Miniprotein binders against q96jn8r1131to1294. Designs and how they scored, part 118

Target 1, 164 residues: q96jn8r1131to1294
Amino acid sequence: TLEFLENHGKNILLSNGNRTATRVASYNQGIVVINQPLVPQLLVQVRIDFLNRQWTSSLVLGVITCAPERLNFPASACALKRAAWLLRGRGVFHNGLKICEKFGPNLDTCPEGTILGLRLDSSGGLHLHVNGVDQGVAVPDVPQPCHALVDLYGQCEQVTIVNP
Key: E = the ipSAE of ESMFold2; O = the ipSAE of OpenDDE; V2 = 0.75 times the mean of E and O plus 0.25 times the DockQ between their complexes.

## First folded at step 11 (miniprotein)

Design km12 (at its last look DockQ between E and O 0.03; V2 from the best seeds 0.00; counts 0 for: placed apart)
Fold by ESMFold2, look of step 11:
Structure km12 (fold): chain B 164 residues (1-164), chain A 98 residues (1-98)
Amino acid sequence: as target 1 above (164 residues)
Amino acid sequence: DEKERKIEEIIYRAFELVDEGELEEALELIVEAIRLAVENKDEDLLVWAIYIIANIAQELGDPELLEKVLELAEEAYELTKDPEIKWLIEYLEKALEE
């Protein structure tokens, strides 16, 4: 029942019952959002299906704490002005402020087939999962409700929602 | 909205300059963006710009600048009561205690 929301970045094409997102042009305009908010028992997972190594940076993963259905998406997730908690490379950012320099693996080097997951713990901590392995708390107290976000940036041209 | 788009572009450029290691240029741009956001009475852009100057101050490792950013955030909070500024104030206070 998890799908990417119809409101998405301009360069995204949704397919596979809105469970697959493909960036079909350029390196940006690739933001997608999961259609249901995170709750503690929900693990949202996406698989990296296709990477274009022409680019040096790759996907951004995170959450937004504002309503996504009518959000006017910027070209890149890093330009979200508010309500954003993002994992980028090895860094964790809130509205452009780096709050952690090194967390989990470097997202810029994750290969095709990698399954990336987000969930909230009972205290509102945001966890990253990589191929089923919990990487710990990236953000200790995320406001709720929040929705998982993927920016198909740079190298990352296709992701698919997968079940845990 | 043309003024808003210009201010947004300046703020984002300042953010990008941090990635490029151009911290002095980033600081100059973000200070100007803050002044423009205040003049234009754009509270959302002001809040975002304060986050970006906080990031720049943190990257510079400059505790005096970080204290000035905290003062700015406190002033902005009194004007806006924006909970995202409140969060930032608490973050900066914790960072300065170390």
Scores: ipSAE 0.826, ipTM 0.930, lowest interface PAE 0.5, mean pLDDT 92
Fold by OpenDDE base, look of step 11:
Structure km12 (fold): chain B 164 residues (1-164), chain A 98 residues (1-98)
Amino acid sequence: as target 1 above (164 residues)
Amino acid sequence: DEKERKIEEIIYRAFELVDEGELEEALELIVEAIRLAVENKDEDLLVWAIYIIANIAQELGDPELLEKVLELAEEAYELTKDPEIKWLIEYLEKALEE
């Protein structure tokens, strides 16, 4: 069963069998990682449950290739400088460096109810899915094993893992 | 671009400071990043920096700081016409009326 790991950001409260993550304070310290590593053709999806418009920007979505159980999470995924491929806004980032400027929809403007998915293809390409629609390859070759990461940042206050 | 890299390094240092709980110092760095982004006409970094500073300002809950963010946002909007910046302006205006 897909669920969030107990090792998470300081402001996260897990519920619903660890399938729901809620940031209960501030605008950051909201990183969560999904327990099972991504494998080819497995679609992992999260739904944006609640947005808090007090804050700006929104969730960051991506993968990490380091051991998630031992990771000391920074306040924001944007501070990860190794083993990280992230989607922020419309950009794709690798270890803090922008590798693509315009990809898919702007994550900062996704409304509540939006379902975001990550999937590895047979060639190691990381795909973004939005409401069930494949947006294409965000990262062409991701090292395996890797784990899906969600940073509940800014407006994004709650997400839930959902089945395809 | 060397200037772009410099701005990014400043922002990353700000993130480290935020992680350390040094919000005021982080704020100062982000302000610098904003200034440099304007000078370099880097709209993407400008918008990003504005988002960051707005969150820090909200966290601190300082009305004077919020006013400063509003001014920066207005300037940024004139340059980028980003709808999120426009939304932020409207939100801040409402917040400051209370």
Scores: ipSAE 0.714, ipTM 0.876, lowest interface PAE 0.7, mean pLDDT 92
ESMFold2 (binder alone), look of step 11: mean pLDDT 80; pTM 0.764

Design km13 (at its last look DockQ between E and O 0.03; V2 from the best seeds 0.00; counts 0 for: placed apart)
Fold by ESMFold2, look of step 11:
Structure km13 (fold): chain B 164 residues (1-164), chain A 98 residues (1-98)
Amino acid sequence: as target 1 above (164 residues)
Amino acid sequence: DEKERKIEEIIYRAFELVDEGELEEALELIVEAIRLAVENKDEDLLVWAIYIIANIAQELGDPELLEKVLELAEEAYELTKDPEIKWLIEYLEQAKEE
């Protein structure tokens, strides 16, 4: 079953059989990783459960292509120096380099209840789903294996893994 | 370890300054971070700093700076053999041809 890994950001509390992640302090230190690598046919979905609108930025969503079990997470996903492919705001980033200016919705404005999904296609393309609707290929050829990552940043204080 | 932490903080601050629209300040910081990473022989921070200066150069829309970043990346690849730099070189070469 899909769960968040026990190795996570320092401000995260896992609950609900490790399917719910809550950031319990500050605005950062909220990185969580899904316990299984993405494979074709696997759609990983999380629901935004709670937002705190006093912050201006919100969650970051993406993948890492290095082994997550013993990784020392930085305070924010955007400080991952390598092996990171991230959707942030409206942009797509690789290791801090913006590789696409506009893709999908602005994650900073997604409301509570939004269900965000990640999957790989047969060519290694990373797809974003929003409320069940495929937004297309964010990254055309992601190295495998990779793991889905959520950074409960800023506004985003709680997410839950949900079934497709 | 404190020197490595300082270099890392400068690199991340340069990244943040791009979001704030302060591209010139970001460039000044990342150039200093690159110099410090080279002095400290920190290959991982050098590789990351090159990604960040590539981002800054791309946002500035400065083809001469992008060419200098490509040259820097090629030199760093010869030094480190880091596949992340190889990916960046290929990305920058494709972006130049478009």
Scores: ipSAE 0.849, ipTM 0.933, lowest interface PAE 0.5, mean pLDDT 92
Fold by OpenDDE base, look of step 11:
Structure km13 (fold): chain B 164 residues (1-164), chain A 98 residues (1-98)
Amino acid sequence: as target 1 above (164 residues)
Amino acid sequence: DEKERKIEEIIYRAFELVDEGELEEALELIVEAIRLAVENKDEDLLVWAIYIIANIAQELGDPELLEKVLELAEEAYELTKDPEIKWLIEYLEQAKEE
């Protein structure tokens, strides 16, 4: 089954069989990684459970191609400088560099209940799904294996892995 | 763009400082990033920097600093008319009343 790895950000508390991640302090140190690597046509989804208006900005979503079990997580996914493809706001980033300015909805404004999904297609393209709707290819060719990453940042306080 | 890269490097240095627990120093760098983003008319980096500074300010528990963030955001909106900045202002104002 899909779960978050025990190796996670310092402010994360896992529950619900490690399918729910809650940031229990501050606005950062909230990176989690899903245990199973993405494989073609497998849709991995998380639901935004709770937003905390105390903070600004919101979750970062993406994939990493390094071994997640021994990754030393920075306070924010934005600080990852290698092996990282991330969606932040409406931008797509590779190792901290913006490779696309406008893609999909603005993640900073997604309300509670929003379901965000990642899926690799047969060509290695990484797709974003929003509430079951394929938003298209965010990253055209992602190295495999790769793992889905969620950074519970800013107002995003809790997410849960959900089935398609 | 060289200026854009410079701003990003400042922001990334701020992230390192935050990771080290040096929030006050990180704050100073983000303020600099905001200034440079305005000068370079980089709305994306401006919005990002404002998000970061707002969180740092909230973490520090400084209401005066939060007011400063709002002022910076308002000034930025007047200059850029960026709808995301407008949204942020409304969001911060709503959060402040809670």
Scores: ipSAE 0.680, ipTM 0.865, lowest interface PAE 0.7, mean pLDDT 92
ESMFold2 (binder alone), look of step 11: mean pLDDT 79; pTM 0.748

Design km14 (at its last look DockQ between E and O 0.93; V2 from the best seeds 0.87)
Fold by ESMFold2, look of step 11:
Structure km14 (fold): chain B 164 residues (1-164), chain A 98 residues (1-98)
Amino acid sequence: as target 1 above (164 residues)
Amino acid sequence: DEKERKIEEIIYRAFELSDEGELEEALELIVEAIRLAVENKDEDLLVWAIYIIANIAQELGDPELLEKVLELAEEAYELTKDPEIKWLIEYLEKALEE
């Protein structure tokens, strides 16, 4: 079953059979990773459960293409030095380089209840889904294996893995 | 170690400044971080620093700087053979319309 991996950011508390992640302190140290790699038939979805609107920025969503079990996570996903493909705000980033100015919705304005999904297509393209609607290819050829990542940053205090 | 940690902090600070729109200040810091990473022979931090200066150059909209970053990436690739630098070279070549 899909669960958040026990190796996670320092401010995360896992619950609900490791399907719910809560950031219990500060605004960062909230990286979580799904315990199975993405495969073309797998849609990984998380629901935004709680937001604290006093912060300006919100969650980051994406994939890492290195083994997550022993990775030392930085305070924020934006500080991942390697093997990271991230959707942040309206942009797409690779290792801190903005590769697309605008893709999909602005993640900083998504409300509570929004369901965000990631999947690979047959060509290795990374797709974003928002409330069941495919937003297209964010990254055209992601190396495999890769794992879905959520950074419960700023506004985002809780997410839950949900079934399609 | 402490040298590695200090270089890492400078790179991240340059990223933060770039994210805040302080591009010239970010550029000054990342150039220093690159110098230190080379001096310390820290290949992973050098690769990351090159990604960050590439982003800064892109945000500045400075094609001359982007060409210099491409040259730096090519030199780093010859030294490291790091696939992350190879990807970046290909990205920069497309961005310069080559």
Scores: ipSAE 0.828, ipTM 0.924, lowest interface PAE 0.6, mean pLDDT 92
Fold by OpenDDE base, look of step 11:
Structure km14 (fold): chain B 164 residues (1-164), chain A 98 residues (1-98)
Amino acid sequence: as target 1 above (164 residues)
Amino acid sequence: DEKERKIEEIIYRAFELSDEGELEEALELIVEAIRLAVENKDEDLLVWAIYIIANIAQELGDPELLEKVLELAEEAYELTKDPEIKWLIEYLEKALEE
């Protein structure tokens, strides 16, 4: 089953069989990684459960291509120095380099209840799904294996893995 | 160690500044970080710094700087054979063709 790894950001509390991640302090230190690597035809989805509007920005969604079990997580996904492909706001980033200016909806403005999904296609393209709708290829060729990553940042205080 | 931490902090600060639109200041910092990474023979931080300076160059819309970053990346790749540097080289080559 899909669940978040025990290796996570310092401010994260896992619950619900490790399918729910809650950031219980501050606005950062909220990175979680899903246990199973992405493979073609596997749609991994998380639902935004709670937003705290006292903060700015929101969750970052993406994948890492390093071993997540021993990764020392920085305070923010934006500080991942390697093996990171991230969706932030409307941008797509690779190790801090913005490789796409405008992609999909603005993640900073997604309301509670939004279901965000990641899926690899047969060509290694990483797709973003929003409420079940394929937004297209965010990253055309992602190295494998890779793991889905969620950074509960800013407003985003809780997410839950949901099945398609 | 302390040196590594310092370099990391500079790189991240450069990224933050670039994200805030303070591109010139970001550039100054990242150049320093690159220098320090090279001196400290920290390949991981060098790779990261090269990505960040590439981003800064891209945001500045400076093709000459992008070309210099490409050259830097190529040199770094010869040294490290890092696949992420190879990716960046290919990315920059495409970007410079546009």
Scores: ipSAE 0.874, ipTM 0.945, lowest interface PAE 0.4, mean pLDDT 95
ESMFold2 (binder alone), look of step 11: mean pLDDT 80; pTM 0.769

Design km15 (at its last look DockQ between E and O 0.03; V2 from the best seeds 0.00; counts 0 for: placed apart)
Fold by OpenDDE base, look of step 11:
Structure km15 (fold): chain B 164 residues (1-164), chain A 98 residues (1-98)
Amino acid sequence: as target 1 above (164 residues)
Amino acid sequence: DEKERKIEEIIYRAFELVDEGELEEALELIVEAIRLAVENKDEDLLVWAIYIIANIAQELGDPELLEKVLELAEEAYEMTEDPEIKWLIEYLEKALEE
């Protein structure tokens, strides 16, 4: 069963069998990682449950290739400088460096109810899915094993893992 | 672009400071990033920096700082016409009236 790991950001409260993550304070310290590593053709999806418009920006979505159980999470995924491929806004980032400027929809403007998915293809390409629609390859070759990461940042206050 | 990289490095340093709980110092760096983004006419980095500074300001809850963020947001909106910045302006205006 897909669920969030107990090792998470300081402001996260897990519920619903660890399938729901809620940031209960501030605008950051909201990183969560999904327990099972991504494998080819497995679609992992999260739904944006609640947005708090007091804050700006929104969730960051991506993968990490280091051991998630031992990771000391920074306040924001943007501070990850190794083993990280992230989607922020419309950009794709690798260890803090922008590798693509315009990809898919702007994550900062996705409304509540939006379902975001990550999937590895047979060639190691990481795909973004939005409401069930494949947006294409965000990262062409991701090392395996890797784990899906969600940073509940800014407006994004709650997400839930959902089945395809 | 060398200038772009410099701005990004400043922002990343600010993130480290936030992680260390040094919000005031992080704020100063983000202000610098905003200045440089304006000078370099980098709309993307400008918007990003505005988002960051707004969150820090909200966290600190300092009315004077919020006024400053409002001014920066107004300037940024004139340059980018980003709808989220427009919303932020409206939100801050309402908040400051209370």
Scores: ipSAE 0.698, ipTM 0.869, lowest interface PAE 0.7, mean pLDDT 93
Fold by ESMFold2, look of step 11:
Structure km15 (fold): chain B 164 residues (1-164), chain A 98 residues (1-98)
Amino acid sequence: as target 1 above (164 residues)
Amino acid sequence: DEKERKIEEIIYRAFELVDEGELEEALELIVEAIRLAVENKDEDLLVWAIYIIANIAQELGDPELLEKVLELAEEAYEMTEDPEIKWLIEYLEKALEE
């Protein structure tokens, strides 16, 4: 039973049994974390439910490798100072350092209805899935345990955890 | 506290300036943030600031600056023994081999 953690960004409202996250104010303060660490064979998927064209940037997707229950979330995922591996736009970032220039689709252009997935492979590689299609390894050696994270940033105002 | 919040804001602003293509301004800000973090003895902000100056140096494509950042990271590791700095050192060493 995958759910978003009760510890989340200040502008998030959880609903649908904590499987839906909505950003109810501003453009930021929208970080949510999945309640279970990633393990091989666990595919965590979220659907983009609602986008607001007022903003130009969209969601950030990734993992954190520290315990999320008491973490003090910054306003934006890209301000996570430690233990963060993030997909943003077309880039992959670790603690604000761009480690890959172009990976997968541009997250800023994904439309409503897009299903984004994260899983670990047997070697600890982090895979992105888009509408069920594996995009390959975004990060080859993610420390474990890690938790999937979504920042409902800018355009992205609602996501829902969906089953594979 | 108040100084810590200001330093955090400067570091994040420097990160944002890279997206805006303002690499020289980003470098000036992050150098100031590093100075302030050292002055305040804020090891957590120093570690993060080193990640951000590494990003800026990489975007500038300046191998001499990257080597200076590696030296800074090594000094910070001796002081902090922070595993996040150790990871960065290994990353920078690999990047400079190219």
Scores: ipSAE 0.832, ipTM 0.931, lowest interface PAE 0.5, mean pLDDT 92
ESMFold2 (binder alone), look of step 11: mean pLDDT 80; pTM 0.766

Design km16 (at its last look DockQ between E and O 0.03; V2 from the best seeds 0.00; counts 0 for: placed apart)
Fold by OpenDDE base, look of step 11:
Structure km16 (fold): chain B 164 residues (1-164), chain A 92 residues (1-92)
Amino acid sequence: as target 1 above (164 residues)
Amino acid sequence: SERKIEEIIYRAFELVDEGELEEALELIVEAIRLAVENKDEDLLVWAIYIIANIAQELGDPELLEKVLELAEEAYELTKDPEIKWLIEYLEK
């Protein structure tokens, strides 16, 4: 069963069998990691449950290749400079460096109810899914094993892992 | 340069993580200035997002107004639809 790990950002409260993550304070310290590593043909999806308009920007979605159980999370995934491939806004980032400027929809403007998915293909390409639609390869070759990461940042206050 | 702006922003993130919000704010303002000078819309939007959150966290209404002003100025210069969206977002 897909769940968020107990090792998470300071402002995260897990519920619903660790399938729901809620940021209960401030706008950051909201990183969560999904327990099972991504493997080819596994689609991992999260739904944006609630947006808090008090804050700006929104969730960051991506993968990490370091051991998630031992990761010391920074306040924001944007501060990760190692073993991280992240989607922020419309950009794709690797260890803090932008490797693609315009990919998929703008994550900062996704409304509540949006379902975001990550999937590895057989060649190691990381795909973004939005509401069930494959947006294409965000990262062409991701090292394995890797774990899906969600940073509940800014307006993104709650997400839930959902089945495909 | 773009890299310099990014480095400033990343340093600001570190400061935020350390609880040094005011110092982080100063860096982000610097980033905004540089982004405007370089006409880097992406970094400009990012910096505005960050400063808005810091301002909100600090509970400083004057700073929030400043953020809006900065965003408006940025929009006038770039005509970036995302900045316009952000302005509308912040005004709600």
Scores: ipSAE 0.692, ipTM 0.865, lowest interface PAE 0.7, mean pLDDT 92
Fold by ESMFold2, look of step 11:
Structure km16 (fold): chain B 164 residues (1-164), chain A 92 residues (1-92)
Amino acid sequence: as target 1 above (164 residues)
Amino acid sequence: SERKIEEIIYRAFELVDEGELEEALELIVEAIRLAVENKDEDLLVWAIYIIANIAQELGDPELLEKVLELAEEAYELTKDPEIKWLIEYLEK
């Protein structure tokens, strides 16, 4: 039973049994976290339901390696000071440092209906899936436990957890 | 006037996206100085991540070496595993 945690960004409204997150104001304050940590081979998938293309930046996808239940979320995932591994645009970032310039698709151009997935492999490598297709290892050895995170930023106004 | 060091660090990060690398560098150097003065170890570690990002984008090997030296000094002070990870990243 994958759901978004009740602890989320201030502009998020949860619906559909906490499987749908909508940013209902502004362009930020849209961080959501999946309610259980990634375990090897668990595929967490979200569908992009609604985009507002007037903005140039879109969602951020990734993991945090600290406990999310008591975390005070910043306005944007890129302001997470520690324990964060983020896919943003085409880049991979750790705590604000770009560690890979080009990985997978440009998240800023993914259309409505795109299904984005995160999973760990047996070595602790973080994989991105796009519409069911493994894009490879974004981060080779993520500390565990880690929690999947989506920031409904800019263009991205709604996502829904979908089962594989 | 009092400044929020955290906000300065994040603004420096944003300036990289805007292509304002020199302004980003000026802000992050100031944030590092303030974090040291205030003995704020968590903000110091994060600021070192951000100056490493800026130095990487500038492609400045002299600055990258200075950032590595700073990270090594901060590790001796804090023993923060996040700074240890950064040192290992920069040495590769």
Scores: ipSAE 0.850, ipTM 0.926, lowest interface PAE 0.5, mean pLDDT 92
ESMFold2 (binder alone), look of step 11: mean pLDDT 82; pTM 0.781

Design km17 (at its last look DockQ between E and O 0.93; V2 from the best seeds 0.88)
Fold by ESMFold2, look of step 11:
Structure km17 (fold): chain B 164 residues (1-164), chain A 92 residues (1-92)
Amino acid sequence: as target 1 above (164 residues)
Amino acid sequence: SERKIEEIIYRAFELSDEGELEEALELIVEAIRLAVENKDEDLLVWAIYIIANIAQELGDPELLEKVLELAEEAYELTKDPEIKWLIEYLEK
């Protein structure tokens, strides 16, 4: 029942029952949001299906803590000016403020086939999973409700929601 | 006008992300001035986040103190919980 929301970046084409998002133009305008808020014990996972190494940076992964159904998405997740907690490269960002320099793997180097997951722990901590392996707490206390977000930026041209 | 202020803030972020901290600081100071002049509370809040990031990257304690003072003033004006979070973050 997990799907990408109808409200998404303008360069996104949804397919596979809205479980696959493809960026079909340019390098940006690729924000997608999962249709169900994160709750403890829910693991939202996406697989990187297709990368174009022409670009230097890759996808951004994170959460948005405001209602996503009618939000006007900017061209890039980095331009979200509020309610955003993002994993980009090796950094963790809140509304453009870098709150952690090195967390988990470098997302810009994750290969095709990598499965990236997000979940909340019982304390509201946001965890990153990489190929099923918990990387620990990226953000210690995320406001709820929040929704998982993927920006198919740069290298990343396609992701698919997969089951744990 | 709002779109121009937003563009300046984002450019400052991009410059800071590229390591051009002095130029980023000049732009974000101008964006803050414009946001205040136009009474754009949402852009002011975002601009304060960006100058906080620039100050943090510079490692400038005097600037960080001034950013904290600015954030406290903005919280009294806007009562925006995003600024409250930032104040608590900066006081660590």
Scores: ipSAE 0.856, ipTM 0.938, lowest interface PAE 0.5, mean pLDDT 92
Fold by OpenDDE base, look of step 12:
Structure km17 (fold): chain B 164 residues (1-164), chain A 92 residues (1-92)
Amino acid sequence: as target 1 above (164 residues)
Amino acid sequence: SERKIEEIIYRAFELSDEGELEEALELIVEAIRLAVENKDEDLLVWAIYIIANIAQELGDPELLEKVLELAEEAYELTKDPEIKWLIEYLEK
């Protein structure tokens, strides 16, 4: 069963069998990691449940290639110093380096109800899915094992893991 | 301190994200110096990624070349696979 790990950002409250993450304070400290590592053919999906429009930015989605259980989470995913591959806005970032300028939809403008998915293909390419539609390869060769990460940042105050 | 260096690196990133590339560059260069002095390999790796991003945003080929040289030196020191990745990325 896919769940968020108990090791999470300070402002996160888990519920619904650890399948729902809610940021209950401020605009940051909202990083969560999904328990099972991504493997080929596994589609991991989260639904944006609630957006607070008083903020400008929204969630960051990606993967980490370090052990998540003992990770000391920074206030935002952008402050992950290594082992991070992140989708923010329309950009793809690796450890703070923008490796793609325009990819998929702008995550900052995805409405409530949007289902975002991550999947590894057989070649190690990381795919983004939006409402079930494959947007293509965001990262062509991701080190494995890796875990899906969601940063409930800014507008994004709640997400839930959903089945394909 | 390690925390200070880490904060500088993050601030450099923020500045670069805001388009304040020259100020970001000044900060990240200082962070790199401090990381080297403290022999903090993890922060050095991170700082190299950030300066690479700044150089890329500036569109400065000479600076990018310097970053590549820095990365190569860092790789010889650390053998960090993420530095290896960066080198390969910069050479494409």
Scores: ipSAE 0.882, ipTM 0.949, lowest interface PAE 0.4, mean pLDDT 95
ESMFold2 (binder alone), look of step 11: mean pLDDT 82; pTM 0.773
OpenDDE base, look of step 11: ipSAE 0.881; ipTM 0.949
ESMFold2, look of step 12: ipSAE 0.842; ipTM 0.934
ESMFold2 (binder alone), look of step 12: mean pLDDT 82; pTM 0.790

